# Miniprotein binders against GCN5-related N-acetyltransferase 10, chloroplastic (GNAT10): the designs that were tried, part 5

Target 1, 215 residues: GCN5-related N-acetyltransferase 10, chloroplastic (GNAT10), of Arabidopsis thaliana (Mouse-ear cress) (q9c7g6)
Amino acid sequence: CASTESLTSLTQNNAAEIELKYLVSQHGWDVRRLNRDDEDEIRRVSLVQAEAFHIPLALFDDFFFMFFQAEVLSALLYKLKNSPPDRYACLVAEQTSETETLSSSSVVGVVDVTAQTESSVLRYFPGVEEYLYVSGLAVSKSQRRKKMASTLLKACDVLCYLWGFKLLALRAYEDDAAARNLYSNAGYSVVETDPLWTSTWIGRKRRVLMSKRFS

## First folded at step 22 (miniprotein; from e1 with R5Q A40V V47I)

Design j4
Fold by ESMFold2, fold request of step 24:
Structure j4 (fold): chain B 215 residues (1-215), chain A 86 residues (1-86)
Amino acid sequence: as target 1 above (215 residues)
Amino acid sequence: DPEAQALAWEALRLLSEGEFWEALEKLEEAIKINPENAQVYLRYGLILMMKGRHDEAVRAFERAVEVAPTDPLAKYALEIAKELKE
C-alpha cells in the first residue's frame, strides 16, 4: 500500500502553506511579519518608515532624506539581527491579494513591536515585569488609513497573545486627538501624561502613555 | 564606553521610530559621556536638520568633522547643511 507516501505528501503540503502566515486580515488589509530574509522588502520597509516620519520642507535636500533612510535601515537591521523572534517584530500591512495595485511597493503600513522592561512604563504596573511596546506606526495617506492602522494594531494584540505578554504600551502626543481616538478605539487607555517639566527643548509636545491589558 | 554606546543605539532606535526629541536627549547624554564619537554628532545634526534647526545642525556637523576629519559623510553633511542654512 502507499499509505506512508500519502501521509508524507499531506504533511509537506501543510507545512508549506503555514509558512505564508498573515496575523490579521480585515477591511481589505493583510498584516504579517516582515520577511527578514528578503533584502528588497527590508529596504522597502525602511523607505515607508522614512517617508512617514520625515517632515519634508520645500527646500529640504534629498541628501538628508537619504541619510535619514539609511539610519532607519540601520536601526531595522540591528533589531532584526539582535532580537529573538519572540521579542521583536516589524509588522507590515499590504492590500489583500484580490486587490490590484499599480504601486511598485506592496507594503504601505508598518509598526514595530518590542519587548521592553523600561521603568518609565513599569512603575505604573506593579507586578508586571515585561511588556510589549508599540512604536513607529507609519501608514500611507489613503482613504482607508484608519482601517489600515486599526488592522496593524489588531496584529499587535495577536502577537501579545502568541508571545504570552499581558500588557501592551505606547505613547501618543497629548494634543493629537486623531491618534488618541484611534488608540482608544483599539482598546488603549491613558495611563499618565508627561509632566510639563520633562524637557527643556522648545517646541517639544507632551506625550501620554497608553496601555492595553489582557487576561 | 558601554554606557555611551548603549545611549547611542537607543537614540538610533528612537529616531527610526519618529521619536526625534527623545533621540536628541539620548544623544546629548552620550556626548557628555564620550564627546569623541562622530556618529553621535552626525545623528544629532541629522535630527536638527529635520526639525529646521539649521544653525545648530551646522555646529553638530562641524564637531563630527573635528572628531573624524577623513569621514566623507561628515564633510558632505556639513557642506550641504551650510548651503541650506544660507
Scores: ipSAE 0.749, ipTM 0.929, lowest interface PAE 0.7, mean pLDDT 81
Fold by OpenDDE base, last read:
Structure j4 (fold): chain B 215 residues (1-215), chain A 86 residues (1-86)
Amino acid sequence: as target 1 above (215 residues)
Amino acid sequence: DPEAQALAWEALRLLSEGEFWEALEKLEEAIKINPENAQVYLRYGLILMMKGRHDEAVRAFERAVEVAPTDPLAKYALEIAKELKE
């Protein structure tokens, strides 16, 4: 009689091993799931995202940056706490090192992957019940142009396969040619462009829905 | 209000993903449902600051202070936003 304790420890160890396992190793980047038990890694992820999405305005005070970072952290913690492990992942990229001592400070890229059932997306994909939504793609300023973003997107493909999903979807700003080209090169195609918002917001940008389907 | 809270959480998600315009729309919807939520005005003001809309951000933080006059974050955000406008 193998004790129930041994099976629970094996399942917990397997879950922990799955979280730390590299989904992709290419171009000098290793991509894995965020360690949910590493508070310093969670803070590092939030910083990388905050720095990536921060618009450098000359008048943007350090206070508002810290406030934005705190909101990014709050969102991440909420997703980690309230999402099932098989329906949400934060993926982190670190430099491939021969040294086993990768610190939480080695995280230099992030992407979020969330299982979704939004009808606004699914209406374009008859017979698909759910998809993985790719969001929050952030690359550290120091590591830009090193194919890290492409490696992060490749890890989303691997996760899509492992979780049994057939569809990846994301949104990019219409005017962000760099992002659109990155996603196109990763095998995403344009599905829809946001309607011309009669939004009262002067300077609002349209998004483009892009998708990658697996047979 | 549960609906206003759901919109505020969706706005927070969108904000964390860099989808600031979409976050603003969710916050506007949340404000229409519950105009007495200081946290919604704080997020609204933050995004407006990130968009360089300092005057609108100041008004958002003023509303946050009106709703939550004891919130030190609302007061400090308003103070800094006013200083950056001068």
Scores: ipSAE 0.832, ipTM 0.948, lowest interface PAE 0.5, mean pLDDT 89

## First folded at step 23 (miniprotein)

Design x1 (from e1 with R5Q)
Fold by OpenDDE base, last read:
Structure x1 (fold): chain B 215 residues (1-215), chain A 86 residues (1-86)
Amino acid sequence: as target 1 above (215 residues)
Amino acid sequence: DPEAQALAWEALRLLSEGEFWEALEKLEEAIKINPENAQAYLRYGLVLMMKGRHDEAVRAFERAVEVAPTDPLAKYALEIAKELKE
């Protein structure tokens, strides 16, 4: 009689193995889902995101950085806990190890993928009921190579296919030519730009809605 | 207030994605609906600091301390924000 504990461990291991399966291996980068049971990996992801989105200001100290990282971590933990596994994924990029040794491949890139039904996006895509929203694209400062970001975006394509979605969408800042070019090279096209007049904030940056449709 | 909580959560999501302007708008709306939301003020102050809006951040943290006078994070955030402003 194989104990019920061995079956639960095997099912957890199989679920973990499926979650750890590489969606893409390209350009020396492997992209997989974040392991939700690995607290250290979750913390690493939050750090990579926090470092990527942190604006170095002279008056932004280590405390506010740590506070920001904690909020990023809180958001990630909430998404992992409360989102269905087929409607949200945090994707992580690590360096392809040539050695079979599970060397602690440090997460060096991140992207979030979330299933959404926003009418503001869907209005441009008749007959599409839902889309995958790509957000939180972060690349470690040490590894700021277009290839890693492109590989992360390619993993979003794979996930879109696997989940049966027909549309990827994202928003980029209008002034972020580097991001816009990255997404354009990944097959995204401009759909809309945020309206000028809706912001009460002086100096607010406009976003550009970009999408990639699959036939 | 459930609506204010939803907005505060959406702001946290947006913040975690680097969409700070959108996070600010959601936080402003959340604060308007529920002016007793210390967490909204803390996040608002944080994003303001990230935008270099130190004076506004100090005011946000002051309000967070008023709403949550026992929250050590609110007090410390206010202290540091004041020190960085001087």
Scores: ipSAE 0.823, ipTM 0.945, lowest interface PAE 0.6, mean pLDDT 88
Fold by OpenDDE base, look of step 23:
Structure x1 (fold): chain B 215 residues (1-215), chain A 86 residues (1-86)
Amino acid sequence: as target 1 above (215 residues)
Amino acid sequence: DPEAQALAWEALRLLSEGEFWEALEKLEEAIKINPENAQAYLRYGLVLMMKGRHDEAVRAFERAVEVAPTDPLAKYALEIAKELKE
């Protein structure tokens, strides 16, 4: 009689092993799911995201950066806790280590993948009921290499296949030519640009909806 | 209000994704539905600070302090935002 405890430990170890399994290994980058049980990794991810999305203003206090990082962490924890494992993943990029010492591979890139059913996107794709939304693409300032972002996007393709989705979608700022080119090179096409009149906010930037469809 | 809470969570998601303009819109909607949501005002003020809109951020933090006068984060955020406005 193998004890029920041994099966639960094996299933937890298998789940942890599945989370640590690389979806993509290319260009000196390994991409896997974020380990949900690793608090230090979760904190590291939140820092990478906060640093990537933080616009340094001359008068931006360290307090507000720390506040922003705490909100990013809160959001990440919320997504990890409340989203089914097959409907949300945080993907992390680390440098491929030639040495088996799993020790100090610091997360240096992040992307979020979320299953969505937004009518505003689905209206362009008759017969598609749901899609994977790619968001939160963050690359550490110290490691800003185009190859890492491309590898993260490739891992989204792999995840899309594994989960049985047929559509990836994302939004980029219209003025962000570097991001748009990155996504275009990853096989995304422009679907729509945000209308000019949708925002009452002076200085709001338009976004471009981009998608990648699989047959 | 469950709708205001849903909007506040959506705003938090958008904020974590760097979608600050969209986060502002969701927070405005959340505040309109529930004007007693201190957390929505705090996040609204934070995003306004990140956009360099310090005057509006101060007003948002003032409302956060009015709604949650015992919240030390609201008080401190207001203090720092006032100092950065000068």
Scores: ipSAE 0.799, ipTM 0.939, lowest interface PAE 0.6, mean pLDDT 88
Fold by OpenDDE base, fold request of step 24:
Structure x1 (fold): chain B 215 residues (1-215), chain A 86 residues (1-86)
Amino acid sequence: as target 1 above (215 residues)
Amino acid sequence: DPEAQALAWEALRLLSEGEFWEALEKLEEAIKINPENAQAYLRYGLVLMMKGRHDEAVRAFERAVEVAPTDPLAKYALEIAKELKE
């Protein structure tokens, strides 16, 4: 009679092991779920995202960067805390090491995956009730052009399959040719471009909705 | 206000994803619904700073200070934003 405690410890250890299990290992990158119990990893993820999305303006000082990073961290913590584990994942990319000693500092890429039911997306996909939204793709500057982003996107495909979703969607800025090409190469196609008339903001960039459907 | 809170959270999400223009719109909507939300003004100011809109950011931080005069972050953000504008 395996005690209920042994099953709960196995399920907790299995849950932790499942979170740390690599979804993808390719191109010298391993992608897994973020360890929710690793505060240092969470901070590292927020830093990687903050650095990736930070627009280097000459007038953007360390304070505003730190403030931005804190907001990114707050958002991540909120997502981790308030999203069901089967409806949100932060995925992290690490360099495949021969040495098992991966530190939290080894996280060099991030992507968020969120289950969504947004009608503005679903209207293009009759019979689809929900989709996985891919966002927050961040790759450390030092690791750019090493196929990490493609590996992260591949992990989103794996997660989409594992969770039983049939559709991935994301948005990219229209002028971000690099991102658009990355997503296109990952099997995403353009669905829609944001209409020009929707923004009162001078200088607002249009987004392109892209999707990848699985049969 | 639950709607303003939802918008503020959506703005935070968008901000964390680098979707700053969309974050600005959500923050504007949130501020319109609840003009006494200091956090919305702080985030609004932050995103404006990230967009190089320093004058607008200063105004946002000024409003944050008005709403939350005891918030040290609002005060400091305003101070730094003013310094970066000069």
Scores: ipSAE 0.822, ipTM 0.944, lowest interface PAE 0.6, mean pLDDT 88
Fold by OpenDDE base, last read:
Structure x1 (fold): chain B 215 residues (1-215), chain A 86 residues (1-86)
Amino acid sequence: as target 1 above (215 residues)
Amino acid sequence: DPEAQALAWEALRLLSEGEFWEALEKLEEAIKINPENAQAYLRYGLVLMMKGRHDEAVRAFERAVEVAPTDPLAKYALEIAKELKE
């Protein structure tokens, strides 16, 4: 009688092994899934995202940064708790350590991948029922220009293949030429640009929908 | 209201992804549906601060305090937002 306990331990060990497995190791960066049981890693991810998306305004107090970080953390915790493991992943980039020394693997880049069925995207892709949406791409300021973002995007390709999806999609601001060039270099093409007339907000930026299709 | 909650969550997602303009729109919709949601006003004020819209942020935090007069976060956010405006 193989006890039910042994099957639950094997499934938990397999899930933990999948989370620690590198999806990509390139350009001195290793990309894996975020460990859901590591509270310190979750906090580190929220900090990396908060720092990356923070707009340095002269009047942006440390309080509002901490408040923003707390909201980023809340969103991450919600996604981790309420999304199936095969429909959401937070991917983290760390520096490839040459030495087996337990150098505290510092998360220095993040990207979110979410399975979606939005008709606004799917209308451009007849015969595609679902796609992976890439969002929340954050790279630590200290690690900019080291191809980390490209490595994170490559890990999204690997995850797309592993989950059996045929389409990756993302949105970038139209005026963010650096992001658009990064995505273009990663094999994304422009599908649509947001209409000009949809916003009542003065100074609102349009987004560009970009996609990468696999045959 | 389930719709207002869904919008507030979507706004939180968008905020966490750096899509602040989209987050503002979702928060405006959420506030319109449920004008007694203190959390929506707090997030709205936060994103307004991140956009340099301090006057509008103060008004959002004032509304958060009106809706949730016992929430220490709403009071403190309003205090700091006023101090940064002077």
Scores: ipSAE 0.821, ipTM 0.945, lowest interface PAE 0.6, mean pLDDT 88
Fold by ESMFold2, look of step 23:
Structure x1 (fold): chain B 215 residues (1-215), chain A 86 residues (1-86)
Amino acid sequence: as target 1 above (215 residues)
Amino acid sequence: DPEAQALAWEALRLLSEGEFWEALEKLEEAIKINPENAQAYLRYGLVLMMKGRHDEAVRAFERAVEVAPTDPLAKYALEIAKELKE
């Protein structure tokens, strides 16, 4: 459906400019790359991630939450420091607003996209040398969580195209029906479930490898 | 230390994405390679606390304090974890 491509538009863009533009806008959500030069945004993203994955304790939860958030921030900073810009992106979602100021960001959803070569995935895709791994999908509690998450996942598709990859992969817990439905609706298909004999911890849940291939 | 560093990074990434059991496995491997890494014990204890495995978390924080006796985070985490235990 691309009838004409403007060479002038392509030559005016660069990696930094592309990182700050919205990759997808739909359902009232805008998705773009995290601005790595914005310390407040980086801290906000780490909060969204920490809130999504923290398992609250009955007592003293404030300390362990802050500890967990500090570790999440460390991971984010490490990825930003040590990853080439075309092999890692932290995608952020914010609500579309007609009155949003230039210096303001209301990030409420996040997902990581990382170029990988892990044999645990590639063994199912002969001839594929690299893929993009989708991980850390984290959305703030909201009435529109499913629409925000689907918009984040569509932005992963866009990034996959822009970086020239043909395969997206992710994992979900096999008993998380909501997550599996979300990914299935986004075009992911089941590739493999973890074998029962691979668990080394009592109570560890099995995961499902899912993938989305582009032609 | 490249192998230990790779395991520590993988563990940090996994815990930041909510993959706690996988993070514990990587931390156990990292601790086996370098048993004097206080950071690894702290992360191990953190994840164990979040999984409700308080006794094991206390032992991990005790090891962190043993390895890094001047680390305020290790001391405070141990104090709090012991109080939750009783």
Scores: ipSAE 0.711, ipTM 0.911, lowest interface PAE 0.8, mean pLDDT 82
Fold by ESMFold2, last read:
Formats: C-alpha cells, sequence, structure tokens
Structure x1 (fold): chain B 215 residues (1-215), chain A 86 residues (1-86)
C-alpha cells in the first residue's frame, strides 16, 4: 500500500507536478519528463544528446563538440520555453532507485515527443488530425542501450495515451537495421520511405516513416 | 522575416536531433531568403564539418565571416576548418 499511497499523493497534486512522476519503470530504468526547473539536468540532457549525435573529428574535436552542444542546448531551451506541457516532452531515463534519490547527473538516455500536424505524415492516416512525433532518441554507450531505448519508447506510448493521441510516428534511416528492429519490436510498422529524389547529397540515406496506432 | 526565422528554428531542431542532412536543406532555404544571417552560415558549416564535407564547411564559415566580420566564433571556426581541410 505504500507505493499506492505515493502515487495517489502525486495524482492529487495539480498537473504542473506531472514531471515528477515516473511514466515507465522496467529493466532497471525509470523514465520521466525532464525537470525544466533544474538547470543542471537541462545541461546534462544537452550533453547526452550532443554525445549521441556528434561525429568526432580527428583534430580540434573539442571545439566543434562544444559548438554542437551549445546549439543542442539552445534547441532544448527553446522547446521547453515555447511548448505547451501537453504538446512537448523531453523524456529522460535514469537508473531505478527505491528511494528515487538519483540526481540529474544520472540521466543517460533521452527522447523528444512533440505534437505535430505535418502533411508529410498525415497523408497516410485519413481521419487523423494530429500525432505525436518521436525524435532525438539518444542513449549513452556506457549503459545497457537496447533495454534503455525500449523503456524510453514505452514511455512514449504512455504519454501518447495520457495526452489523448491515437498515433505515434517516427523516422529511421532505411539502412539502420538496429534502429528499425528496435522500433519494430516496440510495435512500430513501416508506412513509407522517402522518395528517391530527396537524396540530393552524396552520402545521404533515405528515411523510413514508421508509425504505431492505438485504438 | 518570419519565413526565414521559421526555417532557422526548424534547422536548429533538426540538427539537435541528429537529422543533419535535413537540417542542411532547411539552412540552405533560410540562407536563400536571408543571405545576411551569420548564424545560419555557422550552423551550416558546423553540420558540414560533422559530415566530413570540410571544403564546403570552409566556404560556409567564410560567408559567416563576411556577414559578421567581428564575430569571434565565425573567425575561429573558419581558422580551424581551414587547418583541418589542409
Amino acid sequence: as target 1 above (215 residues)
Amino acid sequence: DPEAQALAWEALRLLSEGEFWEALEKLEEAIKINPENAQAYLRYGLVLMMKGRHDEAVRAFERAVEVAPTDPLAKYALEIAKELKE
């Protein structure tokens, strides 16, 4: 009854405290919303994102990494400042604790969830006016990556339900078999690939639109 | 310009989420609408550096310096990119 009492206390609070509630706990990972009032956590999240997407350079990598991280932080701050709380969430993964005492320095996985109305997606879903877009999935190499990523994706499902959406969408590169397998195991199905003409850059790969519907 | 600002934000979001090729496309559109935006050239050069397109990145940083001659970030990024290209 102790765990039920803790959850009941949180649900009795106003909606502004929803960020303190873990959405999913599995495989030793707890997933919750980023605490937008915690500057250290925001900076830690930007580091996790930058490390996940940075492509290291042979020389002067520290400069371009810091440059990239500053841009990532700018984007994160913009989204937190300018998005309604039921239309954007930055979800963070941290190691499970019985007391929930782990700090922002323990955040090792991140994913963004954003309400969107892009026609490039909606054209495939008659009757759907809005969907939640999953993007920026970033997990540290120093952790159990596949299980952490699946837990983050499960939290996207929970948020989709809580916000009343019926469709989750994301994109993966066509040749990224690991990502596509991860998303397929999470219940996403292939909808369409980018047209060949969108590949105007040497080295660019086409993306695959994947989706998950809820009744 | 609202259109150029929207494209610049979309590009920043895309690059922050690791969608670099898509970010380059949006930055190209933003630059076409407003060719005096030093930040757009800086972001363009940054993404090009990360994708190994060093000669194109140098050109982008050169444009950033031309547009904002007193911007220390633009000058430093250009100097580093030129060394890595060579």
Scores: ipSAE 0.744, ipTM 0.919, lowest interface PAE 0.8, mean pLDDT 82

